# VHH binders against Gluconolactonase (gnl): the designs that were tried, part 20

Target 1, 316 residues: Gluconolactonase (gnl), of Zymomonas mobilis subsp. mobilis (q01578)
Amino acid sequence: NGSTIGKITKFSPRLDAILDVSTPIEVIASDIQWSEGPVWVKNGNFLLFSDPPANIMRKWTPDAGVSIFLKPSGHAEPIPAGQFREPGSNGMKVGPDGKIWVADSGTRAIMKVDPVTRQRSVVVDNYKGKRFNSPNDLFFSKSGAVYFTDPPYGLTNLDESDIKEMNYNGVFRLSPDGRLDLIEAGLSRPNGLALSPDETKLYVSNSDRASPNIWVYSLDSNGLPTSRTLLRNFRKEYFDQGLAGLPDGMNIDKQGNLFASAPGGIYIFAPDGECLGLISGNPGQPLSNCCFGEKGQTLFISASHNVVRVRTKTFG
Below, E stands for the ipSAE of ESMFold2; O stands for the ipSAE of OpenDDE; V2 stands for 0.75 times the mean of E and O plus 0.25 times the DockQ between their complexes.

## First folded at step 5 (VHH; framework vhh_8emy_2)

Design k5 (from t31 with S57T S107D Y109T; at its last look DockQ between E and O 0.83; V2 from the best seeds 0.00; counts 0 for: pae E 6.0 > 2)
Fold by OpenDDE, look of step 5:
Structure k5 (fold): chain B 316 residues (1-316), chain A 123 residues (1-123)
Amino acid sequence: as target 1 above (316 residues)
Amino acid sequence: QVQLQESGGGLVQPGSSLRLSCAASGFTFSSYWMHWVRQAPGKGPEWVSSISYSGSTTNYATSVKGRFSISRDNPSKTLYLQMNSLRPEDSAVYYCARESGWDYEGDYTFDYRGQGTQVTVSS
């Protein structure tokens, strides 16, 4: 394609070590209903990304461009009428087992997908007998534990969904041994999450206009939260400036810089909390999520109707 | 100046077909997702269909899926809605709308729409 969109805005000189403001934001995929959950698959050298409302998972390579990887990506066809607004897969990560772990909003489960055979299997689909709402994003710890969010965004009428079984929208931690812990039940719209490199912090976004926040949870040695602090509230950007988006997906580089979707684009936060810069896309089109790929210095961003890539100086 | 002008509406019987057109001008048509929305008397606006930049991606409301078909001709800057198997509940004013964004409530936002064309399905 070669076309570019948006711009990079510097808020701090510290951004220069992470990203050049002159770096083009290159469009690599377009005509997407809603792009989400990009993940780079090192083994195979390709990018996967979700289209939750379209129930499609797509694959991208530099040489071949875009193709369909899974259809349906989430809920099996036919989709029951009036139940799902986003029946497809959402956030994705490559697990320690080499499988693609999927926050499957439509199946209402954490799923695994074999990157070669594309065979799917259920990892977990309930907490204490109640089905998940619509898992949105996930993030692995070094131990192999996986944190994931379970907002109602995949469900028609959200919290008022007729098929919702939980009276909360949880953040969960699944241990390698199969233990599932509810680690947060007080967020209205938990969405993206990421672990700091030292795994002492868990970042979680709340994709709610009433509380558009990114929180930082302190984690104990067991990986469980002990407290949280507010990284940033984005009400000003959303309501006062009218910027597109809400706190959404996020990722983190090896140095602990957080790349977080929020109103206006992908914000870059240093480990100390300073906001260093902003990657913006097309006006009115939120940037929902991001991941590092290729040789670690390419940031892929799901940019609403597009997927874009940005060359970085830092490594994911 | 951005302009959208719908045409093709009318009074038809149930089961019949109509083809709506929307003539766009004043902007780079191929740079925007385009939508059809409709509004029936006493009801709020209802999203009907969307089409991507190139036309390779199309979406439909559940209520019209399988019956309606959206298309576009970028060179002529025209949006179309083929409506088949029309039902009385399809009766509404149909608007061509240019997408301006996505709100996090799950709805598209539009900065421009036409004056609309009336579609009435009745025996």
Scores: ipSAE 0.803, ipTM 0.905, lowest interface PAE 0.6, mean pLDDT 96
Fold by ESMFold2, look of step 5:
Structure k5 (fold): chain B 316 residues (1-316), chain A 123 residues (1-123)
Amino acid sequence: as target 1 above (316 residues)
Amino acid sequence: QVQLQESGGGLVQPGSSLRLSCAASGFTFSSYWMHWVRQAPGKGPEWVSSISYSGSTTNYATSVKGRFSISRDNPSKTLYLQMNSLRPEDSAVYYCARESGWDYEGDYTFDYRGQGTQVTVSS
């Protein structure tokens, strides 16, 4: 629409290879109830993003602007009274099969959607006979395994939900042959995740104000975690500086730079863990998730009631 | 200074309708998502409804969906809540609020609200 928001802050001269701080943060969608989980669909050159509380998956192109791609995007309507905060889809990725794989909070499953026919099907909806809470985000390995997070954000009353069947909020790995592993059960609010390009590291955010962390897991040759270290704690940004957001969605460029949502916006971390810069919205405006699209040099960002884009020098 | 002034409350019978209004001043009204929030005595605040900058997107709490309708008139800087089929559990002080941000375990935060207007539905 021609308007811009926010600003870009440089913390290291290494940012200059990634992003020009003068680059505008352009608004491409407005009046969204809550934007989340953007994904670029290369075959057709369009953006999809979720509106989880609205139960809508939305499509954007430069020519047509925003339209409805799927409604409902998650739970069938009418929504059972008092059971869901966010009945819609959330995180999305294009899978190895060319379909849109969806962390579907309202359906409480990993789903897949044919981007041409819009037909939906269940990939996995339980672990050892217990339903997932409300899957939030996902990320593929090169082998076709999918890692995903299962926080309670889709459920009314969160951890205290009457329909929650698990005593934990898990991070899972589904192998291409259908083996499902619970790889982390100790996080209070597992949310966004990404793999390093060499797949030796898995990044996982925890969206809890008491423990607002981004963790780095070392992975073995089977893609399973062997140890973890803290990349960053955001308590100072959240409590002392009053910055909007919590650790949330993330993505990674081809060089291994992590683009991660946290209090203040999208932080950019080099592979060695140095924080290079920050993309911020307007004061009080959280930036929840991001993806690369348009030949890889456009970063699309879900920014609460908006979707925005930023031109990068790096490739996603 | 930013000011929000609610009006239109009253004492009514169950099943009645009321229309609340909120006069805004001291800020660019069309630049903000606006909300209705209510608070009954002895209870925490309860979010009721929201409306986008242009008015094209509206949202409702499950407890009021289908009965309440939010609207805005940006030229007159006025927010409205049409409340139909009122029930005793709708009794509360109703506040209009300007959105300031987002809390992950709550959906919205607010930086200004008015004095409120009392709605009482007698059982």
Scores: ipSAE 0.074, ipTM 0.563, lowest interface PAE 6.0, mean pLDDT 92
ESMFold2 (binder alone), look of step 5: mean pLDDT 83; pTM 0.825

Design k6 (from n2 with W33Y Y110T; at its last look DockQ between E and O 0.43; V2 from the best seeds 0.00; counts 0 for: pae E 7.9 > 2, grease 25.6 > 24.2)
Fold by OpenDDE, look of step 5:
Structure k6 (fold): chain B 316 residues (1-316), chain A 124 residues (1-124)
Amino acid sequence: as target 1 above (316 residues)
Amino acid sequence: QVQLQESGGGLVQPGSSLRLSCAASGFTFSSYYMHWVRQAPGKGPEWVSSISYSGSSTNYATSVKGRFSISRDNPSKTLYLQMNSLRPEDSAVYYCARESGYDWELGSYTFDYRGQGTQVTVSS
């Protein structure tokens, strides 16, 4: 493609160690209904990203460009009328088993997809007998545990969905041994999440205009939250400045710098909480999620109708 | 100046077909997602369909999926809506709209320009 969008805004000199403000934000994919959940697949050297409303998962390589990887990516066809806003896959990560683990909003489950055969299997689809709402994002710990969010975004009418079984929108932790813990049930719209490199912190975004927050949970030795603190509230950016988006997906580099979607774009937070900079896209078009890929110094960003990449100095 | 001009509406019987057109001018047409929205008397605007820059991606409201088809011709800067199997509930003024962003409060795309609309009436 070669076209560029947006800009990088520096809030702190510390940003210079992470990326250059002059770095182009290069468009690598377009014509996406809504881009989400980019993930770099090291084995194969390709990027996957979701289009939840279109129910498509796409693949990108530098040489071949964009192709369809999985269709449907989420809910099986035909999709029941009036039940799903977003029947497709959303957030994705490569698991320790080499499979693509998928927050599958339409299937209402955490799924695995074989990157070669593209065969799908269910990891977990309920908590205590109640089906998940619409899993949105997931993040692996070093032990192989996976944290994931389960907001109602995939469902028509959201919390008022006729098929919603849970009276909360949870954040969960699935242990390698199969134990599933509900670790947060008080967020209205849990969305993106990420673990600090030392796994003492869990970052979780809340995509609610009434509470557009990113929270930091302190984790104990078992990986369970003991407390939380507010990293940032984005009411000002959303209401006063009218910036596009809400707290959404996020990722983290090896140094613990958080790259978090919020109104205006991808905000970069140092481990100490200082906001260092902002990657913005087209006006009015939210940047929903991001991941590191290639040799670790490329940040891929799902930017509404586009997917873009930004060369970084830091490594994911 | 940005201009959008709809045409093709009319009075038709249930089960019939109509094709709406929207002539765009005053901007780089291929650089924008385009939408159709409709508004029936006494009701709020309803999103109908969207189409991507190149036209390779399309989206439809559940109420029209399988019956309506959106398309675009970028060289002529024209947006189309093929409406098949029309129903009385499809009766509305149909607007061509240029996407300007996404409003999270509304949970929908925003539009900075739209045409004057074309009336579609489906009645036996």
Scores: ipSAE 0.466, ipTM 0.779, lowest interface PAE 1.1, mean pLDDT 95
Fold by ESMFold2, look of step 5:
Structure k6 (fold): chain B 316 residues (1-316), chain A 124 residues (1-124)
Amino acid sequence: as target 1 above (316 residues)
Amino acid sequence: QVQLQESGGGLVQPGSSLRLSCAASGFTFSSYYMHWVRQAPGKGPEWVSSISYSGSSTNYATSVKGRFSISRDNPSKTLYLQMNSLRPEDSAVYYCARESGYDWELGSYTFDYRGQGTQVTVSS
């Protein structure tokens, strides 16, 4: 409809190399039940995003607007009564095979989807014989390894779900040769994640209001964590300022700037950890995840019932 | 000062219809998804229905689908719930609620404001 939302706040003059604060936050989709997990598909020039409560994967192009790409996007219908909160797909990325890799909360697996035939297949659905909880987001290394998070958000009663088989909510790494490693078991609500461009750091969001943190893991040459530090705690923003959201999805540009969802919107962090700026929705409107698309200078953002875009000076 | 004022409740017999209204003031009404939530004696709140910014998209709880219809009039800042074929189990206090976000723990929308409610009682 051509409308805009929100505002961009500058915290540091370093933001000027990344985006102009006067750039509109343009609405490209409206009346979505809940938008999540956007991914740009370069081969074909279109955006995909998830609508997890609706169990739909949606497609957007400038000329056709929004359409259904895959329904169901996750769990096959009918949904077993009392078992699932969010039966649909969530986070998505284009894999090294050119397929859409999906953190499929309802199917409880990492899935892949052929973007031409729409055929779905399982990549991995268990660790040491135990089913995943409900995978939420994923991120590829340059070598083709995939990191993903496994919080209980897709399951009714969360940690207390009667179908949950693991007693933790893991962060995993699947190597290109098929080795699956549990790399973090201690987070209450692991959610979004991203790798630094040199792959020495893994960022992971914890979406728990009691510990709303973004963590930074140092990685060894095998892509495994050796230590971690706190990038930011968001309790003040959540409890004191009443800002919408929790630490959620994230993405990274070619310069290593982190674009991370948290209470208040999408925060932009330099590689050294300085917070440079904030992209906010309207009051009460969370911004949950983002991806770079088009020629790498468009940031697409899932914004509750909307999908929006922001032009950047940087490249994703 | 955000205000939401529900009206239109009453005591009715099964099979009757009622139309609830919610008058909104103190905020940009057209910028928010709006919801109806109800609470019966001895039970927790139950989500009933939601409506998008423009009114173009609506959703309903399974228990009321096909019987209830949500609508809004943005110029008059008013939200409505048309309730048809009322049943005794629809008896509750009905609240108009402004959406503030989504609770990942609960898997449901959150509300930052709601009104004082209007009582609907459907006799046995």
Scores: ipSAE 0.012, ipTM 0.503, lowest interface PAE 7.9, mean pLDDT 92
ESMFold2 (binder alone), look of step 5: mean pLDDT 87; pTM 0.867

## First folded at step 6 (VHH; framework vhh_8emy_2)

Design m1 (from n4 with Y111T; at its last look DockQ between E and O 0.82; V2 from the best seeds 0.00; counts 0 for: pae E 3.7 > 2)
Fold by OpenDDE, look of step 6:
Structure m1 (fold): chain B 316 residues (1-316), chain A 125 residues (1-125)
Amino acid sequence: as target 1 above (316 residues)
Amino acid sequence: QVQLQESGGGLVQPGSSLRLSCAASGFTFSSYWMHWVRQAPGKGPEWVSSISYSGSSTNYATSVKGRFSISRDNPSKTLYLQMNSLRPEDSAVYYCARESGYDWFESGSYTFDYRGQGTQVTVSS
C-alpha cells in the first residue's frame, strides 16, 4: 500500500532507544473486517494475521502482498446460526515444534496448523470436561509451556451464550507434559498476555471497560502465579478521553519492554513499569495486537481494518 | 460538510427487488468503511451491511445474507444496496452511514458519525 497512518507519541526520553518517533507507521494490508493475532513465521518469512469475524486467516509477504491462508480459519462450515459472532482464529504463535499454534475462538480450542500443509489438529479443547469459551491469545515459555486466555468474545451474547459451559473466563497454562492448569479465573475479560524474558512475570490484559487493566503476575519456578500487581488502569483513556479500544493483545521485546494494546493504541512500557510512549492509528480504530517479525526489528500491528508495520530499534 | 443522501426506496410487493443509492460528499469517500442500517417502526436500528474501503470486503446481517448485495463506486462517491427477494420484514427506513468506529468487545456493533435522512422501503402485498 505504501500509505501511513497514526503517529508515535513520546512520554519518556527512554523511548528513543526503542523507537524513533518519526518512524512511519506503514499500512501493509487493508480491507480487513477486524484484524487480530499477527504472527511472524520465520521459516518462510511471512506474516499471518486473523480476521475473527470473517473467519479468515491471511498471509502477507513483501513480494506477494496479502493472500488467504486459511478459510475457514476457525469454526468449520457450516457455522451454527446464532452461536458465534467471531468464528475465526484469533491470537497465534509459532510453537517450539515449528507449528502455528492458534487460539481458535470458533473451534473453541487451542489448535495447531502446519505452516506448509496447513493441516490442523487440536491441542486442547476443554478443561475438566468443559469446553473452552473462545480462546483469544497465547504465549510460549522457554520450556514449551503455553499460556492462553479464554474470554467469551467468540460467542454470541458472550457470557450469556447458550453454548458456554464454563462459568468463568479463564487464563490457562498448558505444560509440555500435557498438564493443564487454570491459573486465573477472576478476570472478567482476559485477553492478551506476554511473558517477560526472564519468565518471572506474566502480563495479562483485561478488556473490560469496567476494569480496563493490565496486570502483572509474579511467577514461581514452576511458572505459576504467586501474586499480581496492577501495571495500569486505562479508565481515563477510555472514558474521559474517549479513546478507541480496551486493553487487548500484547508482545514483548528481548529487553522486556512491553508493547500492549489499550485505549488509544499500543503503549510501550519499560520493565520497571514506566510508560515510554504510544503508537496510535486511525481515530476510532483500535490497535488490537502486535508481534515482532522480519529480522526482529519490525513491529507488526493489527490496526482494526488494517495491518501496519513499524520499524523499531529494539529486537523482538 | 459531510453529506449522505439516500434514494431508491419505495413500495414494492414481496419477492420484488429494489436498488438503493447513497450519494456521498464532503469527505474522502474511499477512506471510510460504509454501511447500510435500517430502522423499522417501533424497533431499534438494525445493521444491514458493510463494505470496505476498496469494496473487496463485504459483510451482511444474517437476516439479509444471500438476498442483499452492497457495493460502492468510489470515483462517483456512491454507495449501493441491491435488495432482492424482499420480504415484509425488510420494511424500514434505510440509512447510509459512515463508520467512525467499532466496538468488538462488548456490543459488537459499529459506530457512525454521519448518516443520511434515509429512504423508506415498504414491502407489502
Scores: ipSAE 0.879, ipTM 0.936, lowest interface PAE 0.5, mean pLDDT 96
Fold by ESMFold2, look of step 6:
Structure m1 (fold): chain B 316 residues (1-316), chain A 125 residues (1-125)
Amino acid sequence: as target 1 above (316 residues)
Amino acid sequence: QVQLQESGGGLVQPGSSLRLSCAASGFTFSSYWMHWVRQAPGKGPEWVSSISYSGSSTNYATSVKGRFSISRDNPSKTLYLQMNSLRPEDSAVYYCARESGYDWFESGSYTFDYRGQGTQVTVSS
């Protein structure tokens, strides 16, 4: 590695407070089957990311490069033939307990992993007695509640999977006391999500080319949605411009700027909804998700066969 | 300008081995994941194997795992497929392909560019 990819496009001078358009998009990992769900682990100063088709959770450090952290990262082997597209883990976050919480597509659960022993355990795997589809991404509130998405991407034939038990693809909230709420059932492909720093807003991406949207939900004091508005529709970018990707993962900095995957790369939105810039990969290379790491001024991005990083002026 | 030229196919008996080659030109070979895809008469294309930029990571369809081995030589811009213990169901035209993307959201399959004319492999029953 040591090479760079892509480019950064400025749409507003407000981007200058967030990052320099000349900063390189540095390749830190290559030869990955498919990178997803990066998370920075402060205790130990390393990056974890998922390789869902390989069923591997990978670790990166500046000194040692890439290594295997967990194999399998998701579904136990052997994988039942014809049932899973993506048997591995996907989105990941460090939880309030210091463990790695995992949207585990192959296990069809929210799992947690002890970062020292690497032992896995189930946090939640069903709603009202029905198994989740294949959880994709998650995000913690300050209170320790976790929001997560449950699209069918881990399952062969998606919505038509023989093993799918729910007739919807939900967004859920798990409270610290164990109460599980279905907070949105109407999205076709709920995927990435993030909370604004004041937790008045929940952003949710929909990864459906027929409705490639990023939604903004207003939240009440219980963290439940009361209304929603459309932040952006990406049909033009996907169909007319042929840009790689669909609305996917996202993250947020301390000032409330949203870093959201969509056709073309990682878009940067100010809290007022203005689109400030775009971090793009090479032509045809999707950028699927991102996280802040190191001392908060590095944006790590999963970029298909690569993991890349961009230095920021803002803090995540 | 971009060219992929497959060779090494033939008519063989079950249990035989063949080595396919793919000569690449007109692009930076080492900057792409490369694949083998096969198509039998009356069937759709079937992904067979993939290899990473450097060759350090390889993947195989379950139908060929343990029997086929993909490799590449970046200086000579050549992709290979070693096929051992051939079976009648391996009969197909084999194509070398440059990866163009991965359709994660729909098919869960790689997408490809610059597929050549292919090379016929026929394993008699």
Scores: ipSAE 0.344, ipTM 0.699, lowest interface PAE 3.7, mean pLDDT 93
ESMFold2 (binder alone), look of step 6: mean pLDDT 81; pTM 0.814

Design m2 (at its last look DockQ between E and O 0.59; V2 from the best seeds 0.00; counts 0 for: pae E 8.3 > 2, grease 26.6 > 24.2)
Fold by ESMFold2, look of step 6:
Structure m2 (fold): chain B 316 residues (1-316), chain A 124 residues (1-124)
Amino acid sequence: as target 1 above (316 residues)
Amino acid sequence: QVQLQESGGGLVQPGSSLRLSCAASGFTFSSYWMHWVRQAPGKGPEWVSSISYSGSSTNYATSVKGRFSISRDNPSKTLYLQMNSLRPEDSAVYYCARESGYDWFEGSYTFDYRGQGTQVTVSS
């Protein structure tokens, strides 16, 4: 709608192959309670994004602007009093079946939504008989396996929620044949995740100010972690510089460049770990997640009360 | 200097209505999301409602949805809360608050200013 926010900072000339620092960060939606989990739906040419506190999944098109796609997007109305902070959907991806797969914080499940009929169904809602906390984000492998994170953000009182059944906040892998593995139980706030294009690495953010890290897991041929290394710690950015946000959502382009939310905005890391640049919102405005869309050269970013877009030279 | 002043509270019977007002000064009111927050004796603050810059988007805690209505008048720099079908559990001091950001760790909005509050008491 014509306005712009923020700025783009170049840390390396290698950024020049990815985007132009003069490219505007264009506002395409405003007056959102809290934007999260954008996904581009190629078949139909539209963006979906979640508004988890509002319990709404919203649709945006370049011609028609914003509309409601699903309400409720997550937990059915009425919402049980005092149990949910964010009863709506969060992270979303288009699955290999062409359906929209949803980290549904309020339903406490991985759900899928038919993009035509808008019918919802449960993919998985428990691990060994215990309900998930409130799934936040997900990412598909080429084989159709889905990795997802299960922090407590949808639940009132978070780790201390009366309805939380697990004593950890897990990272899971669901294989195409239905096998569910808990692949990491030791993160306090697992949030965004992405696979490298060759699937040798899994990136996972930890959205906790005490340990605001982006981790890189080495994966074996079965897609299971064998080791991990620290990509970056953001304590200085959060505590010393007071920058908005914590490590959150992420996505990856076809060249393996990671676009990761952290205090200050969306950081761009090369596959070798060099930080190339930073897309920032206005002061105090967190940028929580992102996805590539249109013809793969638009980065859509959830920016608190806004959704914004940035044109890229790279393809997502 | 930022100032927020709530008014319109009182002692009412269950089922009654009240309209709270918040007069804002010292800042560009139309540039901020505004909120109502309430605090009952012995409890922490409870978020009640929010309204966007233009007033086009409104949000409510589940405990008040359908009974409360937030609105704003940007020319007069005034925030409102219409409270219908009041219940004893709505008794609290009500504050209007200016949004400053969001704390991902706590999972809550942050506020850099709030008013002195107005007492709402719904007799049991």
Scores: ipSAE 0.012, ipTM 0.509, lowest interface PAE 8.3, mean pLDDT 92
Fold by OpenDDE, look of step 6:
Structure m2 (fold): chain B 316 residues (1-316), chain A 124 residues (1-124)
Amino acid sequence: as target 1 above (316 residues)
Amino acid sequence: QVQLQESGGGLVQPGSSLRLSCAASGFTFSSYWMHWVRQAPGKGPEWVSSISYSGSSTNYATSVKGRFSISRDNPSKTLYLQMNSLRPEDSAVYYCARESGYDWFEGSYTFDYRGQGTQVTVSS
């Protein structure tokens, strides 16, 4: 019953099985400085989403609307001056333990938040004694392992940050047994990631205008990358077409269709790599991330100053 | 035609206050985030403050936080900037700007329209 924005563009007839182009993109939340990391919490039937620069995590329900869930969501107050561009939480997922696992850019850690008590605890905050830059997104495997990205976007001056301890921006895998592996250190701005349903592929976006890419990593039986291929480069969309955004957050449905933020909106890729369609928002306002929620057929999208939802035919 | 017109600037002493206004027309005012930016002589533009559609979210540059207050009146299509405890370093031309987007790489807002600006000079 809310206002609508944007549109859905069909690139392939195959999109029809996933999403109707006439589906409204409904605004469910507004007045957000920058929306990120939506996650549906099944137990409780509510959506959480981050506002990293505002250092707020918000909750949304159909009945109650928007409320503050955590403030601060990331870095504790007081925030040191000149150190953080985004002190708040970013990407979030519900872990196998039922807790909200948070890529906490400000705290520079993977955190857990109890969805009921809102108590926070540190999962991991360093690799080999060096603090993370600013964890951005995370994704769970069936085994309970969690992949996460650690770009510098939370830090003032990014790679030139005075508090940055790592000389790379890593992608990591944390095993259930506590082993932490650095699985990629060559991306300039690793951002969103998603695991294919069969867990043979890891998708990772690079949110750098110099290399605006989405990569597909082949995974071995241990969940470790063996090779990567380029899914798509978005230089044309970014530079030539001037579309808003960079490769950012992403999610995947049960069939393996990738929903990936990039310049222009959320692109939908079939498992074979064909781009099937595009969900766009307001001109100039990037869509940063997305997640499935409710009964699995609602795609929630963090759309810059807004959070929107789109009914899908597919299930997350 | 989109128009933004700033007013309220002037010459004041340090520690004084000014209230800037921006009259908007030619577009749905409440559908846009609005910003104040300033430019001092010999310096590049500096973002000062932003306000969300409804006004429920306000943001400030570190340099003005605690001293400046942004507000808006959507029915009258007016943007305000209350500037308290003014300092010489606040001297600049202040512009009202309509947000058009966000540059991810630069981490800065983009604007498609801004006014002619109003001069604020803080001097003893």
Scores: ipSAE 0.729, ipTM 0.878, lowest interface PAE 0.7, mean pLDDT 96
ESMFold2 (binder alone), look of step 6: mean pLDDT 87; pTM 0.875

